# Designs tried in a protein design chat: VHH binders against Profilin-1 (pfn-1). Part 22

Target 1, 132 residues: Profilin-1 (pfn-1), of Caenorhabditis elegans (q9xw16)
Amino acid sequence: MSGWNAYIDTMTAAAPSIKRCAIVGAADGSVWARTEADNVFKASEEELKTFVALFNDVTQVPAKGADIEGVHYVVPRTEESLIFGKKENTGFFAVKTKSAVLIAVYEGPNEVAAQVRKAVESMQTYLNNAGY

## First folded at step 1 (VHH)

Design o28 (from o27 with G98E S99G E100L L104T D107S T108G S109D E110F; framework vhh_4orz_3)
Fold by ESMFold2-Fast, scan of step 1:
Structure o28 (fold): chain B 132 residues (1-132), chain A 123 residues (1-123)
Amino acid sequence: as target 1 above (132 residues)
Amino acid sequence: EVQLVESGGGLVQAGGSLRLFCAASGFTFSSNYMAWLRQAPGKRREWVALIYSGGTTDYADSVKDRFTISRDNAKNTVSLQMNSLKPEDTAIYFCAAEGLPPPTPPSGDFDYWGQGTQVTVSS
């Protein structure tokens, strides 16, 4: 059991447009917590291992995009600890903390994307301040 | 049930080295930060080293540059390599894990503890 699901609940409450999300280990992509049941986050262990390795050099990501839940996203650009992608009406934000990567998949227009980014970055700040 | 089992303690001469191990079970090891704390005779428990799930580490000033904490998530173990041991390092050493978030600062206030392993450093 993991108490990390409380952070998933906090993030989804702050941004209801998050459809699926997960908190994974930055070193290996191991799942600490994810949304379940009707909104289960369906990335494989191998896909997550590949995804978290993108944070080793985010400058390479825009050239090739990123895969989450078997969906290929266009990544227009990256920031130091942030990868975000878009595919039509669907998108994601992923942020790295000291020990974790938070991934949130959403659906909706740009106003929704802004809310999701804010929620994910707020959680990133909280976890970094808590030593994670 | 969460179980933490320490090993590797013993008697060593000043300037020597020991390596402690902690085997963990009953929780998602990769998602927890793990700590080593110690209690010397007549003293309060104090933390000495902390390792986060991703491998980031912190150390108490008294052991910095002498002790190294590491983890092996595949084996559910955390270890403490202790070099340049001093008589002042004599204590019972405990492996500890946080329970549920939010995390607490390392102050000896952890939810899960092992039984401890004795380390004695002779002068």
Scores: ipSAE 0.011, ipTM 0.172, lowest interface PAE 9.2, mean pLDDT 82

Design o29 (from o27 with A97K G98D S99T E100G P101A D107P T108S S109E E110M; framework vhh_4orz_3)
Fold by ESMFold2-Fast, scan of step 1:
Structure o29 (fold): chain B 132 residues (1-132), chain A 123 residues (1-123)
Amino acid sequence: as target 1 above (132 residues)
Amino acid sequence: EVQLVESGGGLVQAGGSLRLFCAASGFTFSSNYMAWLRQAPGKRREWVALIYSGGTTDYADSVKDRFTISRDNAKNTVSLQMNSLKPEDTAIYFCAKDTGAPPLPPPSEMDYWGQGTQVTVSS
């Protein structure tokens, strides 16, 4: 828990469909803030380190997929600073900023996914403009 | 120019209490948020407590309900009251300031670090 939790709270307020989320260091996957208690983001340090390394070459990710919280997601495509995946009724959006990676896990249809993506990308823009 | 000087550390038995102080100078103290961080041997620095300019506070889960951060704008000091101390609270405690957004950057990227004060809790 840290003051970065205020950003977690902002994202979840903007998109209530986010079930779990985290803000982690882009270089090492270290957790700066994550949802806790009943909404705990259950990723190990090793999994997060592997996950943030995917941003070193996002073009390889669709062939292999991505693992978050021990769940393997199909990644249909990537953008330079965006990885997203889907598995049945769950999905995630992860965006990279200068210093951080924001990860949001959601449940629901494509309309829900669009709202989550918008919240994550808005926060990405804010953090980049703030120098993070 | 900006200076932060920590004091109040020492040796204490498990279950005991200590009060840490940070004397600040060289900036407009009342407009800045202040934080306490700690670093145990072989571990990374971690947040312990934060106090905003308006007096709102936040705490790490590991110290919640045991530690209380407070500030005195007239004296340019921030203090950390540490109760029910545990051996795992053993660390060097640092005072830090930042006014940047996001409101609380990761510990490795804080604007200013004091020299620190050692807290050792025996079992």
Scores: ipSAE 0.007, ipTM 0.128, lowest interface PAE 9.2, mean pLDDT 81

Design o3 (from o1 with A96T Y99R P100Y L103P P104A S106P S107L T108D E109S; framework vhh_4orz_3)
Fold by ESMFold2-Fast, scan of step 1:
Structure o3 (fold): chain B 132 residues (1-132), chain A 123 residues (1-123)
Amino acid sequence: as target 1 above (132 residues)
Amino acid sequence: EVQLVESGGGLVQAGGSLRLFCAASGFTFSDYAMAWLRQAPGKRREWVALITSGGSTDYADSVKDRFTISRDNAKNTVSLQMNSLKPEDTAIYFCTAGRYPPPAPPLDSYDYWGQGTQVTVSS
């Protein structure tokens, strides 16, 4: 099994409000690692390919939103390597590194969102420094 | 055979210090990122500190400015210096190794976990 699962474990330990997450290839959306079993990340290969392509031009994403696990999220704004969205009591943060996209889906109020963002951005920094 | 052996835990009073060590064998230590995680009774595992193969470090907010992670590639050891300990730091501390991120697919590497070392901080 994948050494990448240690990185999933690190993010979920840092932000327990993360319900599901994945690390996918930036070029094709291929899954490197994801949460499994009762917390399985359920995005299809086609959906992930579409999602990672959003990072080619993040400025157009707020007008259209984003789909993750068959759920349509409103994306209020983006940053160069960050897409985030919210739908009722659920939300996500997705960040792009040189070779990967990290996606974390969480549940809870705005206080937990900040913790989730920090965990995902911390991992983004680590992977970029490692050349990924 | 891959092995991680934690040591250095013990009982200390609040405000005290401890230094944890993790001795690694059975793999090329310098190629791996090393991390410390902790688990208190009845709680899920919490990430504490990370050091990459290149030496970059990162810390959880709960321990930032109090803990310092370092590595010694010549001795295959990672250490965690814990200062200004609080009762909330009471947990079993685990050393883990993450392979330098492999290309996907196929994924061909896996995690390594030690048995842990108990840290108890009295009030």
Scores: ipSAE 0.013, ipTM 0.152, lowest interface PAE 8.5, mean pLDDT 81

Design o30 (from o27 with G98S S99E E100D P101L L104P P105I D107G S109E E110Y Y112S; framework vhh_4orz_3)
Fold by ESMFold2-Fast, scan of step 1:
Structure o30 (fold): chain B 132 residues (1-132), chain A 123 residues (1-123)
Amino acid sequence: as target 1 above (132 residues)
Amino acid sequence: EVQLVESGGGLVQAGGSLRLFCAASGFTFSSNYMAWLRQAPGKRREWVALIYSGGTTDYADSVKDRFTISRDNAKNTVSLQMNSLKPEDTAIYFCAASEDLPPPIPGTEYDSWGQGTQVTVSS
């Protein structure tokens, strides 16, 4: 669980509208790091295993939506390594790197979504370039 | 000045086991993070396992459930028990120490203090 906490801190500092986030293994959804305390990321390991498997064929996701922390999100569309969803004034962005999936849940109006996406995609690019 | 000396590498067949050792000197071992990294020919260094000063551990997905990192603060050593070895585990294995930032951290580079120990897994 440890060793990846600074990545969590970096993402939340870059986009303060992120309420909860996690870094999980791309192959199995195992949690490497997550927000804790008042902002604890509550997804179960079984839910995360199901979620990371969505990246095996992202084209199927808009038809089904995605579940994170027991909340069902509408996924309007996907990109090769990006899944994002919305539910009212909340949403998430999830991106896949070589070995990880970064998940950020944010709360606020749609105007903050672009900042959250930028933070998550910047970290994705950085980690891919570093070989993670 | 910091010195790290890796040992325990060798040639082993797939499915076999090896135990690597890192002897540390020149810093306060008990307060530092200790990590194992590896580098295969033509590849970047890859983080493998991490152990915090308090004993908490972290592993790369590729080695989780096969490798176990441990430390002995009385002897200033960190070890890596490698089980169920695969040809893809073939690499030079390096020991690293840090008191500031645990690996892997974006924008952080290790100063490799040791020369590494070669592990070759044949099929």
Scores: ipSAE 0.007, ipTM 0.134, lowest interface PAE 9.5, mean pLDDT 80

Design o31 (from o27 with G98D S99E E100S P101W P102G P103D P105F P106E D107S S109E E110Y Y112S; framework vhh_4orz_3)
Fold by ESMFold2-Fast, scan of step 1:
Structure o31 (fold): chain B 132 residues (1-132), chain A 123 residues (1-123)
Amino acid sequence: as target 1 above (132 residues)
Amino acid sequence: EVQLVESGGGLVQAGGSLRLFCAASGFTFSSNYMAWLRQAPGKRREWVALIYSGGTTDYADSVKDRFTISRDNAKNTVSLQMNSLKPEDTAIYFCAADESWGDLFESTEYDSWGQGTQVTVSS
């Protein structure tokens, strides 16, 4: 546990529909911080390593989708530093910064997806400006 | 202008089968994934099945092993074979390309979608 947990708290406060989230290293998927206890982010070390590697070429992701916490998500499209997906009532947004990948898993109707995206993108901007 | 036109819906008894069709135009069909979504009375729109540009498929848990999605790139069509239909499958079914699917994640209204095709499953 380190100061990185404060960023987890900030994201979940900004978008209450976030059920689980994590900040991981962009190079290897190592966990810097994640939600814990009843909201524990459960992705394995190997899964996270695979997931962060998707940012090496995001244009390939919509053809196959993405796996987070053992759940396979449909990825409709990607942007340079953004991967997002949906599986029924569950979805995620993941963004890459200079050194990190932020992952937020949410539940709810499509209108809450925009709120989650804004929260994750705001944190992406903050961390990039802070040199991370 | 992207156009999607659904057809093939109808009334069927539980345990029956239907095949839905979607005719697509106005974009490069072979390079896009195609999806089926449905909206039951009083419920939210939910994703049902998709097929990636290369033919790989994925399905919602509620329809796995009962529904099969396929595409014909020469005809710019996608189809959904629905077997072992249940009353719970009663809904208006919509097809979507990745362009309109992107909008689905950000909006409460889906103005660019086709009219849909009604599927009614009686018990």
Scores: ipSAE 0.000, ipTM 0.211, lowest interface PAE 10.6, mean pLDDT 79

Design o32 (from o27 with G98E S99G E100D P101F P102L P103S L104E P105W P106D D107S T108G S109T; framework vhh_4orz_3)
Fold by ESMFold2-Fast, scan of step 1:
Structure o32 (fold): chain B 132 residues (1-132), chain A 123 residues (1-123)
Amino acid sequence: as target 1 above (132 residues)
Amino acid sequence: EVQLVESGGGLVQAGGSLRLFCAASGFTFSSNYMAWLRQAPGKRREWVALIYSGGTTDYADSVKDRFTISRDNAKNTVSLQMNSLKPEDTAIYFCAAEGDFLSEWDSGTEDYWGQGTQVTVSS
């Protein structure tokens, strides 16, 4: 069984407003772990390969937006290892570690977004320290 | 000095149409994405339509297929064609350039460069 599922559980426990999330390989977008069943993360491997390539130059992303699960998000700005997007009352945070990209999709107002960002950044720090 | 001046709002019956205009000056219009946002009394601002520098457009699901955003880079204007208007579209509509739009979404204090234009849809 994949140990990576434990990190998915940790993030969703820390921020219950996360509706779907995944941990994918930074080099190729391969899925290491994702939410399943009623909360299945639906992005295809081709979409994820395109998405993780955005981290090669995050400064280009606000001009075009980003696609996750077939949904196009407006990306207001990026930071060195962070892409986040908004569409109505839904949004996402994606962060890059040494070897992985963490993606969390949430629903709710801006107050909810702050909690989700904190959970994702905490996991980013943990995985970087663990060598991932 | 960056300036955004909205116009075209008014009172219209449900099912009617309005066209909003935004005149922009003081920045490189053609290189920025432009957005229309709206705010109803007692609610937060929400984005409605966006046009990227390359001409690609995005719309909120609530207005998709009813509203059309366009830009004229030669005249530094962006417009919003609003069709099949509903009472729930009643709001002050704001034009925003990339920088101002970021402040609304970055959980910072709200800001805008235009005064907005009131749209009221009667039932």
Scores: ipSAE 0.000, ipTM 0.194, lowest interface PAE 12.1, mean pLDDT 79

Design o33 (from o27 with A97K G98D P101W P102L P103G L104D P105T P106F D107E T108E E110M Y112V; framework vhh_4orz_3)
Fold by ESMFold2-Fast, scan of step 1:
Structure o33 (fold): chain B 132 residues (1-132), chain A 123 residues (1-123)
Amino acid sequence: as target 1 above (132 residues)
Amino acid sequence: EVQLVESGGGLVQAGGSLRLFCAASGFTFSSNYMAWLRQAPGKRREWVALIYSGGTTDYADSVKDRFTISRDNAKNTVSLQMNSLKPEDTAIYFCAKDSEWLGDTFEESMDVWGQGTQVTVSS
């Protein structure tokens, strides 16, 4: 169990609609912490490496979409350090900090999506301020 | 002003083909993905085909291997070639572009501006 699991717990407490989430290294997609047990975030090492590389040029992402846990998401738009996507009733928010990428997968309506985005962006701010 | 105008629908017998067209204006067409959605009577709107700005395509399982989406960036048009049509394909077909807003569903995360084009497939 890594100390980074405390941040996973903080995000899921702030937005209970998060079904699965992870904190991974921005350079290589290595997992620092993830949800476990029956809500385990299950993405391959190669998939995560590919995913974090999307932050090298987020403007290209809406042209291709993004893959997380073997699911292909359409990405309607991106911001400099934010990628979000949709597939049916499922969505994700991913944000980049100096050293990490936070990924949260959720289900629900726009109200739920807004809460998830706020939780992920709050953690992004906290980690950036902490030097990560 | 964003504008999407669909055309090409009609009445066709099962097993037949139709080609739908969408004329787009008011945004940078070549840098955006384009999609086709449909809505059958009494059903929710569903996505059927998408083409990314780079030309990569994706299809819903219900239409895969029967429909082909394509785009012409010089003319700002997107087309949907529909082969082996089934009565279940009867719907109003809408052209859609990427949205700035995150919707409740995949379909709601796309912008539909036009009135659509009716496709009716008889048995």
Scores: ipSAE 0.012, ipTM 0.328, lowest interface PAE 7.8, mean pLDDT 82

Design o34 (from o27 with S99E E100D P101L P102W P103S L104T P105D P106E D107F T108S S109P; framework vhh_4orz_3)
Fold by ESMFold2-Fast, scan of step 1:
Structure o34 (fold): chain B 132 residues (1-132), chain A 123 residues (1-123)
Amino acid sequence: as target 1 above (132 residues)
Amino acid sequence: EVQLVESGGGLVQAGGSLRLFCAASGFTFSSNYMAWLRQAPGKRREWVALIYSGGTTDYADSVKDRFTISRDNAKNTVSLQMNSLKPEDTAIYFCAAGEDLWSTDEFSPEDYWGQGTQVTVSS
């Protein structure tokens, strides 16, 4: 049983357009919690380790893009603790806290992207304030 | 200011080929990614091909193995070779650079793109 599953539930309730999401360790990409069953977040441990390392220098990411669940995303720009990307009808937002990275994959137009970003950034603030 | 000028579109029969060109100015071309997007009648714009500063490419599934994107950093141009064209490829094709697609608070700012070049594929 993981207490971290409650945070996954909170994010998906706040933004129903989130199709899959996960909370992983910032240092190594280890999975703390993720969506399961029909909405299982499918990224491998190796992929997540590579992904969280992108936060060491986010300024390099737009030139290369980012891979999540075997899908390569175009990353148009980054902010210090935020990486987001687009691929056709899908997109993602990933934010770094003191010790975690939150990743949310969604489908839909810009309106739902804005809602997903807000949900992820709200959780980032909450976890940072909680010491994570 | 960023300026992108598309050319090379036209009318072609299904199974034919076209090569599109984009001339770029107003930014450091060699340091930015370049992309081709398209908009079919009554549809939203969709991404079709991308080339990163280092030359790595990516393609939408609908065009993979039929389209090839390339860049010439000495001439500040990007091109799209389109083979085995289908009626479903009929669209206005747009060139985009770096952050142009999302450089505002809005996630996908559409007003930054040029006129595009029309591609019409007849059956």
Scores: ipSAE 0.000, ipTM 0.227, lowest interface PAE 11.2, mean pLDDT 79

Design o35 (from o27 with G98S S99K E100G P101L P102T P103W L104S P105H D107Q S109E E110Y Y112S; framework vhh_4orz_3)
Fold by ESMFold2-Fast, scan of step 1:
Structure o35 (fold): chain B 132 residues (1-132), chain A 123 residues (1-123)
Amino acid sequence: as target 1 above (132 residues)
Amino acid sequence: EVQLVESGGGLVQAGGSLRLFCAASGFTFSSNYMAWLRQAPGKRREWVALIYSGGTTDYADSVKDRFTISRDNAKNTVSLQMNSLKPEDTAIYFCAASKGLTWSHPQTEYDSWGQGTQVTVSS
């Protein structure tokens, strides 16, 4: 069994409004684990390489937005290790750890967005403490 | 029973090319990630290339831009195209599979291994 899928399961259990998520390599966007089947995270190899490179200079992201799964999101602001975006009733949170980027796409109102952010940031802390 | 069978190794001169193949059976190939690792005489095994279930690829710095990994889910095969070969690429090349990513880095742990195919690059 994939130990990285356990992190996906932990995040989705903590925030049921997460529709799709993935853990990818920070250097190249390679997929370590993702939701599958009916909840498959569909981002292409090229898109993920582009996306993780945004963490090299997050200050540029609000001016351009970000693309995930072929969907363009408005990014209102960023923090050093956090990019988040909104598009109507959908949104995402992405956080960078030492070796990984966690991406969670959700659907729902602002209340569920806060829950998703907490789940993603908790996992970020856990992985950083584990050396990832 | 999971089986991985490598082929395509041989002797080639520096600057030449080889294509390695790995035929997989006994598991749901499309849901596994597949890797190539190599072991030179007297050295530890090292990871060379990785392809995830969705087709995303990773390469070791030593082979980047020279090697290309690909998969064919309809045929349950993974291949490694090796260009611009160097004497230091001489090694036994192993195919490896995992049902999913593990707690450790994906390049360090695999559920199943093949027996390997010898690649020798002469100068």
Scores: ipSAE 0.000, ipTM 0.119, lowest interface PAE 13.1, mean pLDDT 80

Design o36 (from o27 with G98R S99T E100S P101G P102L P103F L104H P105S P106Q D107P T108G S109T; framework vhh_4orz_3)
Fold by ESMFold2-Fast, scan of step 1:
Structure o36 (fold): chain B 132 residues (1-132), chain A 123 residues (1-123)
Amino acid sequence: as target 1 above (132 residues)
Amino acid sequence: EVQLVESGGGLVQAGGSLRLFCAASGFTFSSNYMAWLRQAPGKRREWVALIYSGGTTDYADSVKDRFTISRDNAKNTVSLQMNSLKPEDTAIYFCAARTSGLFHSQPGTEDYWGQGTQVTVSS
């Protein structure tokens, strides 16, 4: 029913190194769309609710880290609408829009991370302009 | 704080046209999606048309190809052009805005509402 899957497809086409991603509600962490099948984004509703609440006070996040898909990530720093983290050879970028939080999990070196960040921030801009 | 004011309703014969307007104030109009919903007497409110801040539009099957929603961000207005009107289009039409996170699918989940404007289509 949802057209949100098209946005997932757009992000993964722009940055093929994204292993899993999702678009979730900023207020409650409800999943609007996510990668499917072999790349299914597997986070519990409770975990996502906790995760999106981190955007209410991003200054607390570097001290505690963040949990996504049961994996604890070190968050070195945050920006107003951006949380990113690293765990061994995997990492994530999460950005908040007016109504949504986009989460992309990737695997690879810093060059790959830069591509993923660009894709996520481009989608953030698009969704904000679209009223989300 | 937030105000939505509809206008343009009235009486029209079947097959005719009307244009509805919604003037918005008190929020960042250009970054919100705007919707038109309608409610016939004794019926539940139903979604009619949606326009995202970027200009993408969506329509209920009952009005597709007959109604066109548009926005003017410089004037903080949304309009609904209604063509080929039918008696079944008779309802109070409401302008609504959503700024928070629920995905659109259900009438009455928008954050802000206007008072509505009556549209009556005679056969």
Scores: ipSAE 0.000, ipTM 0.104, lowest interface PAE 16.3, mean pLDDT 79

Design o37 (framework vhh_4orz_3)
Fold by ESMFold2-Fast, scan of step 1:
Structure o37 (fold): chain B 132 residues (1-132), chain A 125 residues (1-125)
Amino acid sequence: as target 1 above (132 residues)
Amino acid sequence: EVQLVESGGGLVQAGGSLRLFCAASGFTFSSNYMAWLRQAPGKRREWVALIYSGGTTDYADSVKDRFTISRDNAKNTVSLQMNSLKPEDTAIYFCAAESPSDFLEQWLSKGEDYWGQGTQVTVSS
């Protein structure tokens, strides 16, 4: 909750193509931190609760896609703790840790997606090692 | 050998309609995402419509509410119903198959061996 904005800042510094991001509770989608002001992450509590529940069975997600900030994304595949999606020039990566879900929305071609994925997965590893 | 064969293109007046068909062979059609893409003269390829293995659909904003994608797993076909056509829709239209493991954008930028030759759609003003 408190102090989590520093992790948001770290992720956006590591991958400038991240336009908006958030760290939310894995159990309920409660917001711990998110980008604000001109880069506000707009997802509602209800949307986030629905989104984090997707991690209960990621294998079902590609058939349905995923909604973030009212935008429906195509989810081509998932990995055990990773959901990612694409809609034209906009995409996202979401990773689950023990107690959190990190969501990063980016804009740009596939060349920037790899940088965003690396930043999100690096933070996932860090938080898991820290017990989150 | 994976094959995709597009058909149904032609010349049509603005405001008219066309229905495109894609016949697929050489893979398990029902498990794949199926997509329609287009490439206009002098432009990059762009995604138009996508249908997931489960039947959910998505559309590019430029064609939303005008185009409808559907699939027939028994016939191994995907179709694109195009209504209210505009001169800006003039392009070669391609059918493509995606496994669940592939990003649509990666496939669009790099191309796929199993893309068909496409079908030309020309919309006159």
Scores: ipSAE 0.000, ipTM 0.161, lowest interface PAE 15.5, mean pLDDT 79

Design o38 (from o27, 14 letters changed; framework vhh_4orz_3)
Fold by ESMFold2-Fast, scan of step 1:
Structure o38 (fold): chain B 132 residues (1-132), chain A 123 residues (1-123)
Amino acid sequence: as target 1 above (132 residues)
Amino acid sequence: EVQLVESGGGLVQAGGSLRLFCAASGFTFSSNYMAWLRQAPGKRREWVALIYSGGTTDYADSVKDRFTISRDNAKNTVSLQMNSLKPEDTAIYFCATKPSGWLTSHQDEFDYWGQGTQVTVSS
């Protein structure tokens, strides 16, 4: 699973507004790879386990929001394999694949969100095609 | 209440040009993105062009280099300049926005739609 860091690097290169991101197991939220050093993705095992469980019924998420790195995000709506949220000028996109959940936290106005979404969805497609 | 009213549609010959307008009210126009989508008879709605609050633009491959989207924040309007029109561009064109939402190009991700304006391109 150490080879997964190459995918983190690919996403952050594609969308410079991504400040922190991670690839975690869809079943349990176990970390496969995450940004490190100055951009450490700081989410507890318990928080990630709770977060990936949101994909079991995304229709419940807009009513309660989502927590990532101890920050509560407003989630206006969801798609079947996509949860996204916003708090002030920060936001996130999270997508589910067959075996993984990709989480990207970005900073900037809504104008940069589209680039981040494209990067995350491109990686989702790639991983699904690779059997993950 | 959010209102979007399209105008400027009509009949043109292939190779011609047409300019569509959308008048917006009921939200802070300058802070929100605006989009144009179209629906041909018997087909799904498809995204055509998007303009962000900051003025950056994005286009579907089918219309890139032929269509130009622009906005006038003083008048709360968005426009679509359509050049080198083809019969395949025949559709009802809709103005759309999501004032409290996310920047997306997918049809069902827009919260508010206008009634549309018909564009017909003859061979």
Scores: ipSAE 0.000, ipTM 0.099, lowest interface PAE 18.3, mean pLDDT 79

Design o39 (framework vhh_4orz_3)
Fold by ESMFold2-Fast, scan of step 1:
Structure o39 (fold): chain B 132 residues (1-132), chain A 125 residues (1-125)
Amino acid sequence: as target 1 above (132 residues)
Amino acid sequence: EVQLVESGGGLVQAGGSLRLFCAASGFTFSSNYMAWLRQAPGKRREWVALIYSGGTTDYADSVKDRFTISRDNAKNTVSLQMNSLKPEDTAIYFCAKVETTYSSTGETIVSFDYWGQGTQVTVSS
């Protein structure tokens, strides 16, 4: 692969409302790539390890919510390989591939969420097809 | 079984204040959005205040800057502080557990689950 940051760039170009995002290992939450500089994704290693473990049983997540970057999000419902949440004017989409979890945090009204979801799901499909 | 019990209503003059309380049981309170709704005589029920699981709040335009919603997760309670009351605030007030869903167009409130009789607020001129 030429570098995982290219995939971050692709997602943020497709959905400019993404403020921060990362691609992490599905098994351990290790960071493969993340947004940097003014938009650095700030989740701790322990938080990411806990977060990726949520994909082992997504049906339990709506009862407890999810923590990303020290922020507790309400997760209204989950779908197979998809966890999404909302808090005020911020939200996230997280999708699991064969080997990775993609996390995109966005800010703005609910109207921008459709673009963020499409960008994340497109990348999920691409990575699955690439064997990741 | 979801149970919501409202209290704190009463008669107050315009410009006055009241504080409403809601005791919740039968669900995981701390992880749920909660709301206050009201129904005026002869009108449909409308929401006035929403509190997210993390404590952040939203308000209907008609009550902004006058009403404050809060929650106590240890006691499973939601409160609504109502200041600068107007005659048009006269209604039965209900608290509700909020259900949302998410689609390609965004997060949508699916339902307001309310089971109590509400608490009557009457504001005289």
Scores: ipSAE 0.000, ipTM 0.128, lowest interface PAE 12.9, mean pLDDT 81

